# Ledger of designs, part 17: VH-VL binders against ADP-ribosylation factor GTPase-activating protein AGD1 (AGD1)

Target 1, 225 residues: ADP-ribosylation factor GTPase-activating protein AGD1 (AGD1), of Arabidopsis thaliana (Mouse-ear cress) (q9fit8r1to225)
Amino acid sequence: MHFAKLDDSPMFRQQMQSMEESAELLRLRCLRFYKGCRKYTEGLGEGYDADIGFVNALESFGGGHNDPVCVAFGGPVMTKFTIALREIGTYKEVLRSQVEHMLSDRLLQFVNGDVHEVKEARKRFDKATITYDQAREKYLSLRKSTRLDVAATIEEDLHSARTTFEQARFHLVSALSNAESKKRFEFLEAVSGTMDAHLRFFKQGYELLHQMEPFINQVLAYAHQ

## First folded at step 20 (VH-VL)

Design r139 (from r136 with heavy chain D31Y)
Fold by ESMFold2, look of step 20:
Structure r139 (fold): chain C 225 residues (1-225), chain A 122 residues (1-122), chain B 112 residues (1-112)
Amino acid sequence: as target 1 above (225 residues)
Amino acid sequence: QVQLVQSGAEVKKPGASVKVSCKASGYKFTYYYMHWVRQAPGQGLEWMGYINPDSGDTNYHQNFKDRVTMTRDTSISTAYMELSRLRSDDTAVYYCARVPWYYESHGWFDPWGQGTTVTVSS
Amino acid sequence: DIVMSQSPSSLSASVGDRVTITCKSSQSVLFSYNNKNYLAWYQQKPGKSPKLLIYWASTRESGVPDRFSGSGSGTDFTLTISSLQPEDFATYYCQQYYNYWTFGQGTKLEIK
């Protein structure tokens, strides 16, 4: 959305307020999304821990002398199975890290950073507006009989107040534009990147297990002896 | 005495251009936005655009944006409005008017210039 | 594009009468930040430029007689002349300055 005109007007102020309200609504949605994303990535981390526990149990079971299956295949076959299962676990940890950095961190930055910046810029703009309005009123109340030194001070204050007001206005516009940009495009890219990370995770897992198929068949054939 | 004094009446042929001047006095010219408004014979008032005389930045009504140019000369406190490719329905009185609200484009108009009659006829 | 509609389009009245002119905007011209209605009233006599009467909907410009008053808020506004004088023969325009500048079509006041 572009501002219709850069001049300070009721329409310009309405556009700013509308963008601020939109940013706040999006903040609430982003906070809920962030919490869901964090729960998901924590689940992936817990899943990785469970994968390690499963592999450790399998290694402990398979390392003994007492089972003909373990003895017959305990060297290369069991080692190959446990190495593969550990690698699948690492793929899950890569997925967790990707989701965290691509999506979770960006959601948090928007909630705590970008929307906070909008609120701070609004506060400074409101303060600068009040000061500027007061300076305008003093200038408009000048009479020809007003002493030259008093009039010069009032004009100096007016120019300073205008400079501060325009700086604060620019900052607020910039903060709103930044938040709007992230709303429209950056989150779509982050979600799409997260989906691609899931595609790669499943593809890596499939490819690893698929190359294990000859060994799986060999073990199954032994089990039918 | 705050005053806006405009240039004299103009008679133009279709297709020509006209440039109306508006000389300000009695106030700090660059502190207040200057607007242009026209009034066709027997009709109401039509806003054309404004100029910020400090920066020279302009904003034109869509109906005029391709034909109007607003300028100013701060050394003589004078604003100008030029309308090109004149048509018979551009026959009107053209007014300059000040917004008496410091550095604000959106305000009421006080004072108005006396008006400049532009007649477009073949 | 805020359309300003005045009523009546013309009006005849006698000296001493109370006259009201109504102006309606297609959108609110009340700005919530400063709580001001961005609405002005002008008087225009034949051959003359418009003269400001009222701004902020109800504030009289200096030198405007007390018989002129403005009222209303949001979308509905009224100019009242409490005791009509012979010099009040003119066309009256309302004008919004909230979003661009648009004028009512005018109300011609004729003294009977």
Scores: ipSAE 0.463, ipTM 0.742, lowest interface PAE 2.5, mean pLDDT 88
Fold by OpenDDE, fold request of step 21:
Structure r139 (fold): chain C 225 residues (1-225), chain A 122 residues (1-122), chain B 112 residues (1-112)
Amino acid sequence: as target 1 above (225 residues)
Amino acid sequence: QVQLVQSGAEVKKPGASVKVSCKASGYKFTYYYMHWVRQAPGQGLEWMGYINPDSGDTNYHQNFKDRVTMTRDTSISTAYMELSRLRSDDTAVYYCARVPWYYESHGWFDPWGQGTTVTVSS
Amino acid sequence: DIVMSQSPSSLSASVGDRVTITCKSSQSVLFSYNNKNYLAWYQQKPGKSPKLLIYWASTRESGVPDRFSGSGSGTDFTLTISSLQPEDFATYYCQQYYNYWTFGQGTKLEIK
C-alpha cells in the first residue's frame, strides 16, 4: 500500500493505522520464520560438526598416517577421501553462513529496525497530537482581556506544538513507507537468495564427487578383485 | 465577526484566466485553511482545493490541478484563486470558505464568501 | 472520491410539515479514532452562499433553529426539519469531509 496522498485526512490516518496493523502482522510472521531459520542453521552447524567428526575419525583410522600398516590397507586412498569430504563439509558451512546472512539477519532487521521504527514513530506522533490539541485549546481560551505576554506565549506554544506534530507525522509516514517498500521485495530477494545458496551447495558437492567418480570406481574395482 | 468578502463578478473569454480574491476579517487569517468551491448555474457544489494561508501549501482537486492556482497575501488577509484556460463550462459562482478549526485542513466550511460570478463566453 | 447521494432531489411541503432529507455516502465517513461522522449539512437560498446547519452529522451550528436536526452514522444520514417554517424553503446539501470534500447533489425544498 502506497501513500498516494499525504493530506492529513481521516482517510489518510485510517490508512496509516491499517498499514501499521499490517506491519505488526508481518512482524509476527517474520519472528516465526526467523525461529525456523535459526533451527535450520543450527542443524546445518551440527551437521557440519558431524561431517568434520567423521572426517577426523576416518583420518585417524587410516588417512592421517603414513606408516606401513596404514599404507597396507589403503591409507593414501583414504586420505584423498578425507580431503574431499572435508571440502564438502566446508560447503555446508558456507550454506549455513549464507542463510544466516541473507535470510535470518534480514528478518531480524525488519523486525528490530523497520517495524520498530514505525512503532516508535507512532508513539511520537501520538504524543505530539496530544500536545498539539492542548495547545489549541489554550489558544482558543484566550480572551481579549488576556495579557499580551500570556497570549504571545500561548501562540508560541501553539506554533511549536504544530511544528512538532507535523514532524512526527512526517516521520511516521516515512517509517511506514520504508516498511512497505521492504515488504515488497526484501523477503523475496532473501528467500530467492537462499534458494540459490542451496543450489550452489549441491552443485559444488556433486561436481567434486563427480570428478572423483573414476577414482572411486577404480578403487572399488581393486578392492573387489 | 468572521467574514469573507470576495471580489466582483468577472466576464472572460475562453482561453483567458480569472483571478478571484477573498478577503478575510474577524479572525487570524493564517490559522485557518481556506477552501474554494464552485457552483455552476443550477448545479451542485464542487470542491476545487484549499490553501494553508500560513505555509502557502495547496491541495487541488484533480479536475483542476493543471489549471488552478491558489495563493494568499497574509499582509492583507486575502486569498486568491486563479483559474486559467477558461472554458464555457467554467461559468459558475466561485466561493471561498473557511474551515473553522485551527490549522485543520479537514472540516466543514464556515463561513462562506458571498460568491463571485465568473462568466465565460465567446 | 466519496460520492454523496441525496434523496429526494426535490420535495414540496407546507409550513408546519415535518421534512426529512436523506444523504448516503459511498463509503463510511465515520472515523474510528474519534468516533465522529465527518458530515455536514448546508442550506442555500437562491443567490446566496451556503449556510452551515449541522456538522459532525448531528451537531447544530450556533444560531441554527432547534427544528433542524441531523442524525445517522457511517453511510446513512438524515436532516430533519421538525416543523417547516417559511424561511426554510431552500436547497439543502450534505457534505462529507472525511476524504477531501464532496457534496450531495442537493435537495430543493419548495412550497407546496
Scores: ipSAE 0.513, ipTM 0.782, lowest interface PAE 1.2, mean pLDDT 93

Design r142 (from r134 with heavy chain S55T)
Fold by OpenDDE, look of step 20:
Structure r142 (fold): chain C 225 residues (1-225), chain A 122 residues (1-122), chain B 112 residues (1-112)
Amino acid sequence: as target 1 above (225 residues)
Amino acid sequence: QVQLVQSGAEVKKPGASVKVSCKASGYKFTNYYMHWVRQAPGQGLEWMGYINPDTGDTNYHQNFKDRVTMTRDTSISTAYMELSRLRSDDTAVYYCARVPWYYDSHGWFDPWGQGTTVTVSS
Amino acid sequence: DIVMSQSPSSLSASVGDRVTITCKSSQSVLFSYNNKNYLAWYQQKPGKSPKLLIYWASTRESGVPDRFSGSGSGTDFTLTISSLQPEDFATYYCQQYYNYWTFGQGTKLEIK
């Protein structure tokens, strides 16, 4: 927990407010970044569709294995190319999915989950604070001449209000601590994971195409005859 | 009448421990925090820490965190402050004081005990 | 830690004089939630324990004479004795209880 002690003081409350403001700023940044991520993943999806469309068009152009055009282009080699291109398309889809799950979903969860919880906890804390203050004022207004049964009731109410207040405070502090923890580590991990996903994407594509290089050269040699 | 009565003067050697008591009367002991403040001869006031008599929870000033222990006995409405590993610069008058704000960790001190003189000398 | 600075450290005055003691905090002790200043003033006579005079910066404790008044807000506070009496010669301390508890260094009021 960020707070070593949970003593109620003006300074403590000020610190909580400062943390809440920080969380709100982060929420806004997360939302902006989320929009950018969505646009990117949509583009990847469209790219994947285009890749598959291209492969399908190429396959149609070549026809079947017994098609004269296919034979003219080196039949089996063309099939290797289409298979490879389709596989590369799948790498793009994997990248899209990884970005969505490792980054976009985490951003959204932080906004709609962690920060939302802080806001709800604040509302509860504010309500509990008002109730506790009122109960305390009533208690302090008691006179020596006040009936014992009335005084006892007021004291019980104060105790109850205090308990509720302490619980609300604990929840707010917990929510803030959770949000702060994620701020420090969660997003760094998400971004680094996303970078790793990109690296994998290009490595896989390169390796696959590199395996096709002999066949590319073969077809090129044939075409130049 | 709200009153805080402290134990008598103490003379201790360096390295020893001292335990000062503060007996409360005239109010519900568990409804108010009990604070401890000391004053070296000719010097100002220094806050040491407080105890919640109801729960026993304590909060000590950083300067005393490793040497001070505050306790209470609710059955006799008495708070205790023990300071260990005494040094010559611990020579001071030690006061207990009540925070007159019900179950609040922040507030002013009223009333004060009469003070306990602790002298640390070789 | 909030540092409390009193001025002056010592003051000589005569019976009947108007006396003003100032206290400055290193940061504001005004709480926006309740709009209260978490500041108190104490009087201490030689060999005696401190006595509460003022709390919430301007509220006089019961039994304290009307000649004592507290004013100020935020970081600047003042204790005023409108007409000094013989029994008022003592040391005065300001205290903040906004963040933990800290005292000013004290102002010794002596007879001229």
Scores: ipSAE 0.408, ipTM 0.743, lowest interface PAE 1.7, mean pLDDT 91
Fold by OpenDDE, fold request of step 21:
Structure r142 (fold): chain C 225 residues (1-225), chain A 122 residues (1-122), chain B 112 residues (1-112)
Amino acid sequence: as target 1 above (225 residues)
Amino acid sequence: QVQLVQSGAEVKKPGASVKVSCKASGYKFTNYYMHWVRQAPGQGLEWMGYINPDTGDTNYHQNFKDRVTMTRDTSISTAYMELSRLRSDDTAVYYCARVPWYYDSHGWFDPWGQGTTVTVSS
Amino acid sequence: DIVMSQSPSSLSASVGDRVTITCKSSQSVLFSYNNKNYLAWYQQKPGKSPKLLIYWASTRESGVPDRFSGSGSGTDFTLTISSLQPEDFATYYCQQYYNYWTFGQGTKLEIK
């Protein structure tokens, strides 16, 4: 939604409100998604720890030993595997970091920054509106019999209130426009980037393990003899 | 007394421009928006746009935005509406009208000028 | 644009008659913030400029006779002349100023 015109009409104000409501809905959605992202990244971290634990266990079993017994049951291949798994672990950490940075942080920034700014701007605008309305009413209530100095003061107050009102209005519009822009583009980028991060993660892991395929097949063949 | 006095009737050829003036009196000129409305013969009223005399900011109806220019001279409390590339269907009475609300962009029109007849004929 | 539709387009009446003119807007012109209807009524006599009669849908402009009254809210509005006088024969327009400014097509009130 874009403001075609910045005329301070009731319609304009309604449009602003509509945008604010939309932003609020998105805020809530972002919070929920953020929670999910956080849980996911935590899980990735835990998974990494578990992976390392497994690697260590495997090394203890045979992958880290070059004795004849270990060699006999595939020690060298296990070693290659543990090396590969450790490397994949690093990929997982990268993925975790990417999700956190590209997605979680952006979600939080939208909530605590962009939408928050809209809310603060609204408060300011509302306050300024009240003041301006009051000043206007006073001005309109002036009579011909009103002292000139009093009338002048009231008029000055009205002008001052108007200025503040307009500033607040434009600030709110700016904040809304910014939030709207983020809504349209930022999250798409974040999500797409996250998808790409996952693709890279699996691709890298696959390629790495694929290099081991001949060795795996060799060991399997031997085991089935 | 608040009064809006417009310039006299104009006769123009197609393709020409016309500039109508509206002199305000009886109130502070810069405190109110000045609107322009036209009325073709036997037809209804059509809003053209308005100007903020204080800042000079304008807002034109989409149908006129490319042909209309609204200006003001605060020193003589006069608003101007210039319509260019005149066509026969621009033949109408053109009115200036004040929005009675102090620095409000939305409001009713009061008072109206007496109107300026613009005739576009070949 | 908000479209304003008046009914009838024309009517004939006699002096002393009660006359009712209706105006409908394509969307609500009620502003929730101040609970005001952004609607005005104007009277226009031949060769003259429009004259404000009613604003905020029901507030009569100063100097306007009591026989003129406005009512309605949202999208449906009515101008009523309780007892038609000879000077009331004219064209009447409703106008919204909720979103820009648009007028009804007018209602011509003629003498019967």
Scores: ipSAE 0.581, ipTM 0.806, lowest interface PAE 0.9, mean pLDDT 92
Fold by OpenDDE, fold request of step 21:
Structure r142 (fold): chain C 225 residues (1-225), chain A 122 residues (1-122), chain B 112 residues (1-112)
Amino acid sequence: as target 1 above (225 residues)
Amino acid sequence: QVQLVQSGAEVKKPGASVKVSCKASGYKFTNYYMHWVRQAPGQGLEWMGYINPDTGDTNYHQNFKDRVTMTRDTSISTAYMELSRLRSDDTAVYYCARVPWYYDSHGWFDPWGQGTTVTVSS
Amino acid sequence: DIVMSQSPSSLSASVGDRVTITCKSSQSVLFSYNNKNYLAWYQQKPGKSPKLLIYWASTRESGVPDRFSGSGSGTDFTLTISSLQPEDFATYYCQQYYNYWTFGQGTKLEIK
């Protein structure tokens, strides 16, 4: 959505307000989604911890030790498994980090940055509007009998108020334009990136285990003799 | 008294350009927007665009955007409207009109110039 | 663009008559911020420039006779001449200035 050079009209102002309302709705949606994302990443973190806990337990049981007892019940094999499982755990951590960075952080930035800027710009615009309106009213109240120095001051004030108003309007439009531009593609990119992260996660895990598959089968065959 | 006095009637050939002037008096020229409106014979009123005499900023109706140029000379409180690539359907009375709302882009038109008849004929 | 539609396109009346002209906008010209209708009425006599009668839908311009009144809000507006005078025979236009500027097609008031 290109905020083309729109004239300051009631229609334009209404459109701006509508866009701001839309931005607010999106803000709320982003916050809800963010909450879900945080819960997910926390779960991944906990899962990773559990994975490492399991690996450590297995290592304590039979892996990582070269004592005769450990060797006797397949310690070296278990060590290979622990190495693989630990590696898989790292993939989960990478996934967590990627989701946090590509999705959670972006959502938060949109809420606390882009939408926040719109709100602040609105406040400034509203204030400037009031001031400009007041200055205009004073100017319109001028009479031919009004002292020249007073009239000049009122005109100057009106000019100043207009300048401030136009600046505030520009900032608000800019903020809205920025928010709108991000709305269109940024979320899609973030979500798609998250999907890609998941794909990579499962591919890496699968490939690692697939490479180990012949060894696993050999060990199983040995154990079943 | 606030007055807008426009230039005289014009007769032009198709493809030519016409420049109409509007001289303002009785008020501070730069405090009001100057608008241009035309009226074809027996037809209604069509807004063409406006100029901010203070800054020179213009806003044209889409139908005229590529053919109309609005300018002003603040030293003589005069606004100009130039329409290029004239066609027969550009035959109309052209009016300048002031927006009475001080430093506001939107408002009613008051007063109007007396109008300038532009005839485009082969 | 906001389209302004007037009715009737023409009407005949006699001196002393009450005349009503209607103007409808394709969308509301009421601005919520100031609760004003961005609508004006103009009178145009043959060979003359338009003259402002009413602005903000119902505010009469200085010098305009009391017999002229504007009413309405949102999308429906009315210009009323309470008692038609000989000098009132002309074409009347409504105009919105809510989004750019557009005019109705005009209402020609003729002598019956």
Scores: ipSAE 0.636, ipTM 0.828, lowest interface PAE 0.8, mean pLDDT 93
Fold by ESMFold2, fold request of step 21:
Structure r142 (fold): chain C 225 residues (1-225), chain A 122 residues (1-122), chain B 112 residues (1-112)
Amino acid sequence: as target 1 above (225 residues)
Amino acid sequence: QVQLVQSGAEVKKPGASVKVSCKASGYKFTNYYMHWVRQAPGQGLEWMGYINPDTGDTNYHQNFKDRVTMTRDTSISTAYMELSRLRSDDTAVYYCARVPWYYDSHGWFDPWGQGTTVTVSS
Amino acid sequence: DIVMSQSPSSLSASVGDRVTITCKSSQSVLFSYNNKNYLAWYQQKPGKSPKLLIYWASTRESGVPDRFSGSGSGTDFTLTISSLQPEDFATYYCQQYYNYWTFGQGTKLEIK
């Protein structure tokens, strides 16, 4: 935990406030990063659509496997090329989905879930603090002459207010520690997973095109006769 | 009404230990933090540390951390400060003092004990 | 640690005089959350323990004569005695309780 001491003090209160401000700054950065991720995944989706459009146009130009233009143009090999190009498109769609799941969804959950919990915990803490301070002021004002029933009520209110205050304080500490932990670990893992997804995408693409090399060479040899 | 009564003066040799008691009366002992402060002859006030009498938790100033032990006995509303490996420059008046703000270590001091003179001499 | 500096270190005055003692902290002792200055003033007579006068910089403890008043905020604080009495000749200390507990070096108030 980032807290040096857990006892309530002006320094502890300022440490909590500092961590809340850091969480809000990170929330804003996560929103901007989410928008960048969204635009990137939209581009991958548009690229997939363009791939399919290109393959459809190539198939139409060839007229299918029985067309005389297709036979003269190396028809069966062109069918292998169109199948390969479609498959590369599906790899791109898998990459788009992985980036969305591994990074975009995590960014949004931090913004809408974890920072929201910090704000709710702060609200409860502030309310509990006001009640506790008021109860402590009343207790400080007690005199020996204070009626026993009034003193007993003040002491009961004090004990209840302390319990609520300590629960709210530790709940806020827990929410802040959770947000700090996600900053250090979850986003690093998300970015690393996204990089691995790109590695797999390019490896699959390379392997598929490498399989097409004999067919490419066959067409080149035919064209040079 | 609210009082802190400390144990009597002590004369010690270098290397010895001293244990000062501070008996509280007129308030609920476990509701308020207890601090210890010392004052060398002709000098100002030096904070030594505190104890939470309810839990026994302590916090010591860095200068005393290795030599001081603060304890309490809630059954007799008494706090204790023990300083070991005494030196001649530990000669001082030692005070206990209460923070009169409910269950908070951070506050002003009221009341103070009457003080315990500890003299460390060869 | 927050260093507390008092001025003057010694002061001579007559019964009936108005005196002021200043205290400066090396860092602000104002806690913005509750808007309180974490500063106290004590009086100490020879051979006696310190006696609380003022807390929260300006709040007079019950039983303390109204001739004692505290003022200031942040890093600069003043204890004022409006009409000096024979029993007021003592050493005065300021203390911060914002971050740990540190005391000023003291101001000795002497009778002329």
Scores: ipSAE 0.557, ipTM 0.787, lowest interface PAE 1.7, mean pLDDT 88

